# VH-VL binders against UPF0178 protein Jann_2168: the designs that were tried, part 25

Target 1, 156 residues: UPF0178 protein Jann_2168, of Jannaschia sp. (q28qc7)
Amino acid sequence: MTDETRQGRLILIDGDACPVKEEIYTCAYRHKIPVRLVAASYLRHPDHPLITMVMAGDAFDAADDVIAEAAAPGTLVVTGDILLAERCLEAGSVVLNHKGGAYTANSIGAQVATRAIMADIRAGLDGQGIGGQKPFSKADRSAFSNALETALRRLK
Short names: E, the ipSAE of ESMFold2; O, the ipSAE of OpenDDE; V2, 0.75 times the mean of E and O plus 0.25 times the DockQ between their complexes.

## First folded at step 24 (VH-VL; framework fv_rovalpituzumab)

Design z03 (from w02 with light chain N92D; at its last look DockQ between E and O 0.63; V2 from the best seeds 0.00; counts 0 for: pae E 2.3 > 2)
Fold by OpenDDE, look of step 24:
Structure z03 (fold): chain C 156 residues (1-156), chain A 124 residues (1-124), chain B 107 residues (1-107)
Amino acid sequence: as target 1 above (156 residues)
Amino acid sequence: QVQLVQSGAEVKKPGASVKVSCKASGYTFTYYGMNWVRQAPGQGLEWMGWINTYTGRPKYADDFKGRVTMTTDTSTSTAYMELRSLRSDDTAVYYCAREGRGYLWGPDYYFDYWGQGTLVTVSS
Amino acid sequence: EIVMTQSPATLSVSPGERATLSCKASQSVSSNVVWYQQKPGQAPRLLIYGASTRAKGIPARFSGSGSGTEFTLTISSLQSEDFAVYYCQQYDNWPYTFGQGTKLEIK
C-alpha cells in the first residue's frame, strides 16, 4: 500500500484508559494520518497500515516517556494526563484531552486552579458520594470527535 | 520522572513530636494534592490526611485532628507532616502519597506516587 | 466512616493461575475504589483506580471490576512478582479508608 500520509504528521494515543480510540482511528483514516497507540501492554487495535502500537512495558512512566519522546511539532497527542500533556506541549505537539479540550500552557493552569478550588469545596463538604470522575458520556465523545476533526485540519 | 523522597527514620519518646518531610520532583508540585498514610508494623494502611498543595488547605482524619499538622513549602516542593503528642501506637512507617490525576476534567483521588516511607519509632 | 472489607485474608494460588480478590464496602462508594499492591519493605503501588481503570504501566493481567459495594481485583495469570499484599481503598467519602488487605501467596 502506498503511504499517502503527510510527512511529519502523527497521532499519538495514550492508550491506557483512552475511551475514544475508535473515534481517533476513524478520523485518522479520513485524514490519512498515522496513529501510534502507546500502552504498557498489548491492546487490540485495527489491522491497518496507519495504525501502529508500541508496548512500553510495565514501568510506571514508560508509556508517558515513549509518547513524550515522540512528541514534536506536527504531532497530535490524546491524553487526559496533565503531566504528560505538559511534556508534549513543551515538545511542540497539539494535545487534546478525551473530552475534546485542548491543552495549552494557559488552559492547564486555569484548569488546575479550578480543580484545586473544587477540591477544597469537596474537602469542606464531608458529604456522601462526592466521588471522582463522572462517566464518559456520548456528549463527551461527540465533543472529542469534533475537536479532533478541527485539530487535524489545522495540522495540514 | 516523578519522585517523592521522604526524610529519614525517627526515634522519639512518648509525648514528643515528629515532623516528616516529603520532597517532590519531576512535576509541578502545586498541581497535585498530597496525602499522608501510615502503616504500623505488620498492619494495614491508614489514611491520615490530605493537603491541597495549591491552596494550602488540609483535610485531616478525625483520629488525628488536634495532633497532626500538614503543611507545604512550594518554593522547595516539599510537603510536611507533623504529629504531636506521640505515643507507642504511633510507631509506624509514614508515607506521603501524591493525589492521582487520572483525567484533567475530573481527578480521581487515588494515590499514584508514593514516598519510600519514614519509620517513626516511639518508645520509652 | 465507610468500612472496606477484603476477602480472603490470605489467598494461595499457583503461578500461572487466576487470582480473584474481593473488596466490599459498607455502603455504596460508586466506582471510587482503588487497588494497591505492596511488597515487603516497599511502598504500595497503584494498580487500578476508578474500580476498573488500570493504571499506567500496569500489566494487562491485572483488572478491576465492580460498582456500589462489591469490587473485584483479578489477576488472570499470576507471575512470580505478583505475590504480595493487595489493598483496596475508597475515595468516595471522607475519610478515605482502606481494606485490611489480602495476602496473595504462592501455593
Scores: ipSAE 0.575, ipTM 0.873, lowest interface PAE 0.6, mean pLDDT 91
Fold by ESMFold2, look of step 24:
Structure z03 (fold): chain C 156 residues (1-156), chain A 124 residues (1-124), chain B 107 residues (1-107)
Amino acid sequence: as target 1 above (156 residues)
Amino acid sequence: QVQLVQSGAEVKKPGASVKVSCKASGYTFTYYGMNWVRQAPGQGLEWMGWINTYTGRPKYADDFKGRVTMTTDTSTSTAYMELRSLRSDDTAVYYCAREGRGYLWGPDYYFDYWGQGTLVTVSS
Amino acid sequence: EIVMTQSPATLSVSPGERATLSCKASQSVSSNVVWYQQKPGQAPRLLIYGASTRAKGIPARFSGSGSGTEFTLTISSLQSEDFAVYYCQQYDNWPYTFGQGTKLEIK
């Protein structure tokens, strides 16, 4: 927590793997919420008072540590990393993935159980296509933007 | 921080078995699938199989079915791979590798953290 | 089983220059391709997944592109630590399969 805003709201971006940075910036400008773009090394970003680039260095997990230590009630974290998501939820943050999925600390265990069972089912279907992720689409961007807007209205 | 620490190098004779361990730390073991991949000297990577660390159920590559057993011990956050009826062409470095992003964020079958590798040498 | 073919087998380039590595799948894998870096005596390191998404801690000089059957890893300004072997892998269908590797060496 720093002197970023009177309400203490802050958006933390796990920056190296985030395909929706522009959507985050646009929403942040509208709501006047500071954004911290965290990555191992420098990433290009808008030259804007709300946007801060934080270079965590090349130590393994250094960017995750920076994000998790900044996470608190009133922060929103965008990440696809479940370990970082767990740490940030434990610290009181709202966490979104890049497609706008939101999680709470109380639902993680049950949702993991369901997803682990589905992984078994897919493994037993040997000979079928087993894809990781579809290409990130325009529909995914819209879903994320809507979810981000909703999450920021509720952020305290 | 996430770490996968494997058991030490082994020297085996043809026909023997080897069991390699992979101890995980720095994350919730049952949230991520575990894979085993080997690399013969001077060669590329070969996937051996996957184990669901939540359910304990494995899926083996066809080339290894009948010779491999993969298990977990969730109380110690440890995965095991046992390869039986060893042949000289099983000489390789054996890696454990964690699935990226875990079960929660979707089916992601790439590997974000790897163990240091275990050299298994099979010679008469 | 989906065959992944990498080219060239060896790529000789000077530090500071750009390297372009190719990976071809025997059938469409959509964007389900991952790239790893492996240095001598080390385990593979995840670089790129989903064909184009950089993994955690990977510098911006690494980029990936492609979909369907043709994929490219580009390193825009080679550093001394980038000279290694690079593998592609598909994860569209079991079994997981890897390319044979491209060795990136100093010219």
Scores: ipSAE 0.318, ipTM 0.722, lowest interface PAE 2.3, mean pLDDT 85
ESMFold2 (binder alone), look of step 24: mean pLDDT 90; pTM 0.908

Design z04 (from w02 with heavy chain P107E; at its last look DockQ between E and O 0.51; V2 from the best seeds 0.51)
Fold by ESMFold2, look of step 24:
Structure z04 (fold): chain C 156 residues (1-156), chain A 124 residues (1-124), chain B 107 residues (1-107)
Amino acid sequence: as target 1 above (156 residues)
Amino acid sequence: QVQLVQSGAEVKKPGASVKVSCKASGYTFTYYGMNWVRQAPGQGLEWMGWINTYTGRPKYADDFKGRVTMTTDTSTSTAYMELRSLRSDDTAVYYCAREGRGYLWGEDYYFDYWGQGTLVTVSS
Amino acid sequence: EIVMTQSPATLSVSPGERATLSCKASQSVSSNVVWYQQKPGQAPRLLIYGASTRAKGIPARFSGSGSGTEFTLTISSLQSEDFAVYYCQQYNNWPYTFGQGTKLEIK
């Protein structure tokens, strides 16, 4: 809502396939930051004043649209969806992926430059495995929690 | 809304060249690699190459090295594929396809958005 | 390069029934396999990546499994819109390679 962007920080969770909801809630309680859990349909969540569930409906990409329309300076978006992440960065949000990668509109250019050069190096790895994601792990949860804490302390 | 809009169908003679364009919109063009894939009539898909849209550096499939050139124009968010010395067996639909993880998340290299395809017919 | 071999070439199945499509890699590709759907006159459409992760907006009746060299796409209750050609692709190694396709048609 507009009132939340005028009154402080807000966490927006892309609830579809988010493996780190509990880590988000724990951190939000410590910092007294409201959380909006957005999904196509109902998801179980804590009965807590800081936590709001938003059901976006079954329309294609409806949850993404709700999140992107709410994104603004002072918001932090947790998503594994690259397209949603770009929309939210353009709107002024900080974005975290589920493994603790943190991005802002101001920082992303340098981060992309580094990774684009690594993509050229990858293009030279003929005859070798070029990667792929590993299963989500306990270390991934810890990395996410640390990144979330850092991002929230700096959130405008 | 992510879109990849390709140039229109072409009819060419053997020995000519064709340059297919792919204009991207709805995302930051230089954040994602671009691939070119073709499909001959009644056949499967064949990867032709990839271009790093940030650095401008291409990687070509061996079968096309020497007669393909892939470029970008970042000011118009457009990728280009030029195929030279056309033969009748180059008749195909040519697709551009975006690498879905972008450079920033660069671990899964599937193609999430595809252009509508450009039919190139090579006949005398 | 890694050869991706799909079977069967054509699969005839009635609406409402289950379809199982196979894809074999000539060497291990870990779980770095993607499935696409293609209807006549259209570009391919992303269904599943990482062997088993459903792409955004893909109905739950589509599922993928496998690792190493053998991979399966399953459609648990076929709808009329599911009759199309299906391609697997590996992204473990350069060059990216596709299977030759499985045509899913009405029995």
Scores: ipSAE 0.471, ipTM 0.770, lowest interface PAE 1.7, mean pLDDT 87
Fold by OpenDDE, look of step 24:
Structure z04 (fold): chain C 156 residues (1-156), chain A 124 residues (1-124), chain B 107 residues (1-107)
Amino acid sequence: as target 1 above (156 residues)
Amino acid sequence: QVQLVQSGAEVKKPGASVKVSCKASGYTFTYYGMNWVRQAPGQGLEWMGWINTYTGRPKYADDFKGRVTMTTDTSTSTAYMELRSLRSDDTAVYYCAREGRGYLWGEDYYFDYWGQGTLVTVSS
Amino acid sequence: EIVMTQSPATLSVSPGERATLSCKASQSVSSNVVWYQQKPGQAPRLLIYGASTRAKGIPARFSGSGSGTEFTLTISSLQSEDFAVYYCQQYNNWPYTFGQGTKLEIK
């Protein structure tokens, strides 16, 4: 099969704890953009010419390093890790979180500031249900899919 | 690469104070909170407290309130833990540990990177 | 504070076999549980968070499950490097609290 993807475009998935892989694959097929799934160990993924996987190994930072090293202008990274996002932004990538929020060089600092303030609020609580991720909702999936579509259109 | 490097071993007398440092590198220091955990010889892990490296506000375990002070120096990306009025049962390895999901409410608050530990021995 | 109780205190398992470690909370902690591995003379190493999410760089043979008050860490096929002490921790409530640990030793 002939690769019809545009040269230089690539979707990088932080495969560890990514809840929207299927949405990414679906969108990637429509846009004919290759997808590189990166994780510490093997993850099941579609057998498709556009989909590749890199197993980074058991080093804690290995997957992040692989993604960051591949990050470049024309790439889109999907991650919930702020540090990884920052590295990828510096490399010129477009970065989305799993809920469709975009990390930008201009916004990431503000996002951290907001998080930090919220952390102090959390610290001031007596502690009942102060932790834990909210379940990933259907609305979240939709929001991500829309954001991904928008991002990929801009990447063209 | 993220690294947390702690100060060296300390030997103290009862009643004295100890201040352990934890120098962070390889990431934006203020983006992640820092925890302190200690471990007495042959025992389990005990959470001592957490500090917001962005705002400087700490959260201490009740058992240590009044005796512990956590601070940061953002210019050197260093976290400090001072424990006062030391007693023999304070003998332990003290760890700094970064909170992996920085600050956000509704996140998982795991300790993803740890310092190598600092042995503090309290003996008469 | 929430008390985390691990069992057994010591678990003897042969290489290649499956190991199952238990952690119980004195009250519900939802899925806000972390598992760490610690080897002698080393700092703890993050394995699992959110009760069931494997941390980056952690081999697939490690898995976590559970919610509420009952949690399990499973190592599907033990490797020589897996023999260590394992701790669970809750981050649902202040203060954060750890289990007393399970020593996984070679049978």
Scores: ipSAE 0.558, ipTM 0.844, lowest interface PAE 0.7, mean pLDDT 92
ESMFold2 (binder alone), look of step 24: mean pLDDT 90; pTM 0.906

## First folded at step 25 (VH-VL; framework fv_rovalpituzumab)

Design ab1 (from z02 with heavy chain P107E; at its last look DockQ between E and O 0.62; V2 from the best seeds 0.00; counts 0 for: pae E 2.02 > 2)
Fold by OpenDDE, look of step 25:
Structure ab1 (fold): chain C 156 residues (1-156), chain A 124 residues (1-124), chain B 107 residues (1-107)
Amino acid sequence: as target 1 above (156 residues)
Amino acid sequence: QVQLVQSGAEVKKPGASVKVSCKASGYKFTYYGMNWVRQAPGQGLEWMGWINTYTGRPKYADDFKGRVTMTTDTSTSTAYMELRSLRSDDTAVYYCAREGRGYLWGEDYYFDYWGQGTLVTVSS
Amino acid sequence: EIVMTQSPATLSVSPGERATLSCKASQSVSSNVVWYQQKPGQAPRLLIYGASTRAKGIPARFSGSGSGTEFTLTISSLQSEDFAVYYCQQYNNWPYTFGQGTKLEIK
């Protein structure tokens, strides 16, 4: 199978639990960049020539493997999975999380370290709210959109 | 692929200690916390504790404080759970389970990969 | 600790039908709830986290909903492989706590 990444820019979406797909599509249209949505099973997506979907199957890591295999210089990967992010960075991709944060090969380790320290703080807490989950906000969406725009402008 | 492989079944006498190992592979061991969960025969799941594989600091359930010690060996990507002063009601399958998204502040904390379980039988 | 209570204890449903499993928390856990599936002799399998986010590799027929104290796992069209025990778990408070489980069996 011919890898589209060898022919130009490509956005790879980790489709499982991606809250910013619409933002990605909108930005992709403006930049005329193809988008490949990867998920275990079918996800509704726009009927557009720039948008394709790969169903990876029910294996837990199948989607990740598909994304990682497609990762290459010139690709942008959107994922909240740090392990997948690392794999894609190693392949030369630009990687964004859903809130617009960028993973970099040079910083990902430091990011993990910082988070690990914060996890100990969490572990030291009691009472409610230690789960830390926050709804994905409009501000998060805006931040991601801005980050995506910036990333796509730089993408070669 | 991510894999958690636990040590084999144990048979212990009351009052003894057991140490279960969980060898991780297929990912950066220190990037993800590790949980321990047990399940008595025919019963539900019980969270025992969590360990920060990066810092080595554990968080124990109150019911096990004083009897449980969780440790890691980063050089071998192995997590350990030691349970002391064993009683008959400690008979259970013990699981290690990786915390799914690694260390993410303000994120979800689910157990995405599990060991195959280690049966610990405590009988006189 | 927060007590997670699942209902019913046993749910009998025919293949192809819809199954609805409930999980109630003794106090608000926001959306910090996980659902697991467990088959005999196997470790639990992650299904849903954050109350409503389907885990990777999980079929679309599985869905989760709820917030605060009331949570639901729904299987839209039961397949033969879906008959198992299902557990909910909260991670809003220490210690993490599980529901007692719901056994989903074939009618």
Scores: ipSAE 0.685, ipTM 0.899, lowest interface PAE 0.5, mean pLDDT 92
Fold by ESMFold2, look of step 25:
Structure ab1 (fold): chain C 156 residues (1-156), chain A 124 residues (1-124), chain B 107 residues (1-107)
Amino acid sequence: as target 1 above (156 residues)
Amino acid sequence: QVQLVQSGAEVKKPGASVKVSCKASGYKFTYYGMNWVRQAPGQGLEWMGWINTYTGRPKYADDFKGRVTMTTDTSTSTAYMELRSLRSDDTAVYYCAREGRGYLWGEDYYFDYWGQGTLVTVSS
Amino acid sequence: EIVMTQSPATLSVSPGERATLSCKASQSVSSNVVWYQQKPGQAPRLLIYGASTRAKGIPARFSGSGSGTEFTLTISSLQSEDFAVYYCQQYNNWPYTFGQGTKLEIK
């Protein structure tokens, strides 16, 4: 086998605005999985053999391109950016959002079906608020940690 | 590469109908909602409606509700907008626009990819 | 339905300067506002959503702020390529509604 086909498990962090970096590091230490923290510029991170910082430069899409080019089967990508997430799923990665939603290319169809039906419910909310992101919470942090653990145990 | 390619320009008489197509490629068509927006010459943007590309169920802006039909054909990844009983003030560029969050992650309903636009001219 | 009102209608600004575009909603839309840029003969281009989140690939000179009824798009260090019409849109309530646009002219 060549080095080009030697793919192990790898965690890719979209470092911009990621609120769960500590949770990722802790889990990665337990599973002994390398972590690549990707951002436009330097971000503070642990000095640890498993953690690698990649500075992609000042172009605002450069970090996303680094992540998407590294995405492959056996990788897990943490991002809150749906456009990046879609690219990574197409490349064969597992994707986690910051609130613990876990997605794969193979599982996403059923998950989408459920959410698509709920979009029809949203269409019926005339005169009511229908949009808005919920604030990141302590419960979200716990949900993320649990989802990450589950996803890593299943990562192939 | 995400693309939304619309059907070509059309010239219609008052009272006729027009059906504009929007063929999607480069993503899973049934994962994202589709919107229709029009722009009269020299004017701003007007939302016409949204269609759930998974269920096929539309929601129409009230100003169009009796005159518009939005449909999809998932086998060809194509959305359609038909506007009936055309009037001269329906002369506009008609756009399809993808809802930027898929159904999975929806709460921010920005339009990230737009078709090139279809000019519909209603003469006389 | 929610009326989105943009001001000014036209803004003339020299390259390198700051442009400030305003958008006011007739009732609270929380932070559920989108900004688009549209150049002649082109479809709109997504700039900012959620009032303040820059879309992918949008230069840092574009920023958005606001909540409730008042929203601002700021273009710092204006570039010549920023000539366009800018639209705000709310997605808080059905129907989605757009402002009438602000035309940014390069002085």
Scores: ipSAE 0.520, ipTM 0.787, lowest interface PAE 1.3, mean pLDDT 87
ESMFold2 (binder alone), look of step 25: mean pLDDT 90; pTM 0.912
ESMFold2, look of step 26: ipSAE 0.398; ipTM 0.738
ESMFold2 (binder alone), look of step 26: mean pLDDT 90; pTM 0.911
OpenDDE, look of step 26: ipSAE 0.605; ipTM 0.879

Design ab2 (from z04 with light chain A55Y; at its last look DockQ between E and O 0.54; V2 from the best seeds 0.52)
Fold by ESMFold2, look of step 25:
Structure ab2 (fold): chain C 156 residues (1-156), chain A 124 residues (1-124), chain B 107 residues (1-107)
Amino acid sequence: as target 1 above (156 residues)
Amino acid sequence: QVQLVQSGAEVKKPGASVKVSCKASGYTFTYYGMNWVRQAPGQGLEWMGWINTYTGRPKYADDFKGRVTMTTDTSTSTAYMELRSLRSDDTAVYYCAREGRGYLWGEDYYFDYWGQGTLVTVSS
Amino acid sequence: EIVMTQSPATLSVSPGERATLSCKASQSVSSNVVWYQQKPGQAPRLLIYGASTRYKGIPARFSGSGSGTEFTLTISSLQSEDFAVYYCQQYNNWPYTFGQGTKLEIK
């Protein structure tokens, strides 16, 4: 007879263009939560029992499909892609973006509505710069780390 | 799966109008802006305008203001582009293209999903 | 509006070799540049955004670089499926503008 113990929590990283992998690993080590790093192809990562690399292949959306299929209650997904975020929220995950924004299935619609109004303001900015993410800052890393800690303490 | 399916090819006479549809599926239509881009035969790409699918408010390229109307029907997840007063140099493939980041995270305004294109031929 | 100028107009390269495609903006667009690939009869395919960030599912042989006014798409170890037309686009300002394209053809 084997005693089986499991925590049930899991972090899923959308690994393509994720700037906060180190912050995620550090937090995962502290909480002893497994991490799956998912990308189209191999990404360098720590050699650690908690960290698993999943290569989804180079088919369109293959990495997103792997993440969304693994998403469930007790999982936390880190992604910068709202389509993937929506799929994971429907599966019962908590979702964080790379700057520490946290989303739920119940709140995401209102958050999008606010940003859609800002897009109308952007459309009125003729002759001004309108594009591009700001460089990822030290403050962004800190905000993400704090949001991640908060989200993980609340996971089942 | 995200898909943008456009209406079929059309042949028009100079002075007529054309209305091209773009049916979206596999995502929440009102979360992402929609763009229209055209390509004359053997030529490059030309941005025509953008529509906020949440508010219904468009922004048109200056070359098309006064001739173009972009609308949406959120109940059917469909975007429309109508081009009036057609000229022979409006002969092109017309594409709808989704802004890939969506409104929530949109600061990189790349077009990740494109419709298959609609050929509009304007000839006498 | 910001004019995007691509060079060369046509680039002939053998499979397995490297291709370097250039895009120049008429004024600074920061890093707000996209690269698309287009094959005959198909819609454009997104490759690179933010000048250097590969879109999901794009092979590592595609890389982008540059900022300000000069941008480069590099394709290492060309595959037969890479022969297509490539467009750059800026999204720094309204209106969005595209370069006129570079045709990459088999030598």
Scores: ipSAE 0.492, ipTM 0.788, lowest interface PAE 1.7, mean pLDDT 88
Fold by OpenDDE, look of step 25:
Structure ab2 (fold): chain C 156 residues (1-156), chain A 124 residues (1-124), chain B 107 residues (1-107)
Amino acid sequence: as target 1 above (156 residues)
Amino acid sequence: QVQLVQSGAEVKKPGASVKVSCKASGYTFTYYGMNWVRQAPGQGLEWMGWINTYTGRPKYADDFKGRVTMTTDTSTSTAYMELRSLRSDDTAVYYCAREGRGYLWGEDYYFDYWGQGTLVTVSS
Amino acid sequence: EIVMTQSPATLSVSPGERATLSCKASQSVSSNVVWYQQKPGQAPRLLIYGASTRYKGIPARFSGSGSGTEFTLTISSLQSEDFAVYYCQQYNNWPYTFGQGTKLEIK
């Protein structure tokens, strides 16, 4: 994909399920890095030259495809979707989840393995099961912000 | 694209067993858990169980424990659900459904992709 | 198990109007609630997760709210394709449990 706005660095946001958009914008301003918010439909976003939005439409996985197509070396992708993350890693992107965890091409397999093992515990297969999602906390936001800052410093 | 394709409709006698398959494609099979949900005609959805596609370990709903077995074949990216000792009230459409997020606590666990369903009819 | 109770059983609404569907949990499920849409002869479709997060590809007219035991799915302006059965589901506790469904029909 040819993008006139791509200048070696670009933040791609999986917008339909991103709880840390504000943190991304704030950090992007400091680093003067453009942000592309991708979602199926319009999402409210800052009116700022660095912030653009792509409406991918309601087609299944349309937003994911748009993000994956834009993924390239020099881009940072924020997503909670491991499948999308894998696609973006293959394209050379840096990928962060919403809590600041980083996926790498070399580590994603091991991360999945660890997660899978932990899932058995969650399911209570070796004890008492534990429920699902905890609310996204302020601590999570802070962790993400720190991770994002670190990632952007390294992004060239 | 992600796709779950289930085996065809089954007609069984009471007391028999049925094994439904769910072939996954378009994604890394072991990255996502698989759920099984059934729906009796004109009724709601009922969760039957979940299987860790990476470890192969399942968790069953209590109502089905001892009567259901969930397995996977990672080489073919296929999940299986076997229900034994069938009775008339087991007549339903059976769905496999991918759990759309990872496995860890603090994540959301939704069923984002579904098979087309397999009708299992149990009648004497 | 946690019982999810949806209301009303049937909701009749005109196209273009607002629809509000309720789901109540027998005990707190935090925000661990999913909403599905199901049309006749089709598998359910994921709409909302985490009680209030719209899934990718889902139109903006769908929204979810609530926490603890009370949850709501709202369709701001009903389209013709929105008439279907809607299910809530909790994933806070094992076993996962579904509501009995709300049929949204055209008035």
Scores: ipSAE 0.530, ipTM 0.843, lowest interface PAE 0.7, mean pLDDT 91
ESMFold2 (binder alone), look of step 25: mean pLDDT 91; pTM 0.925

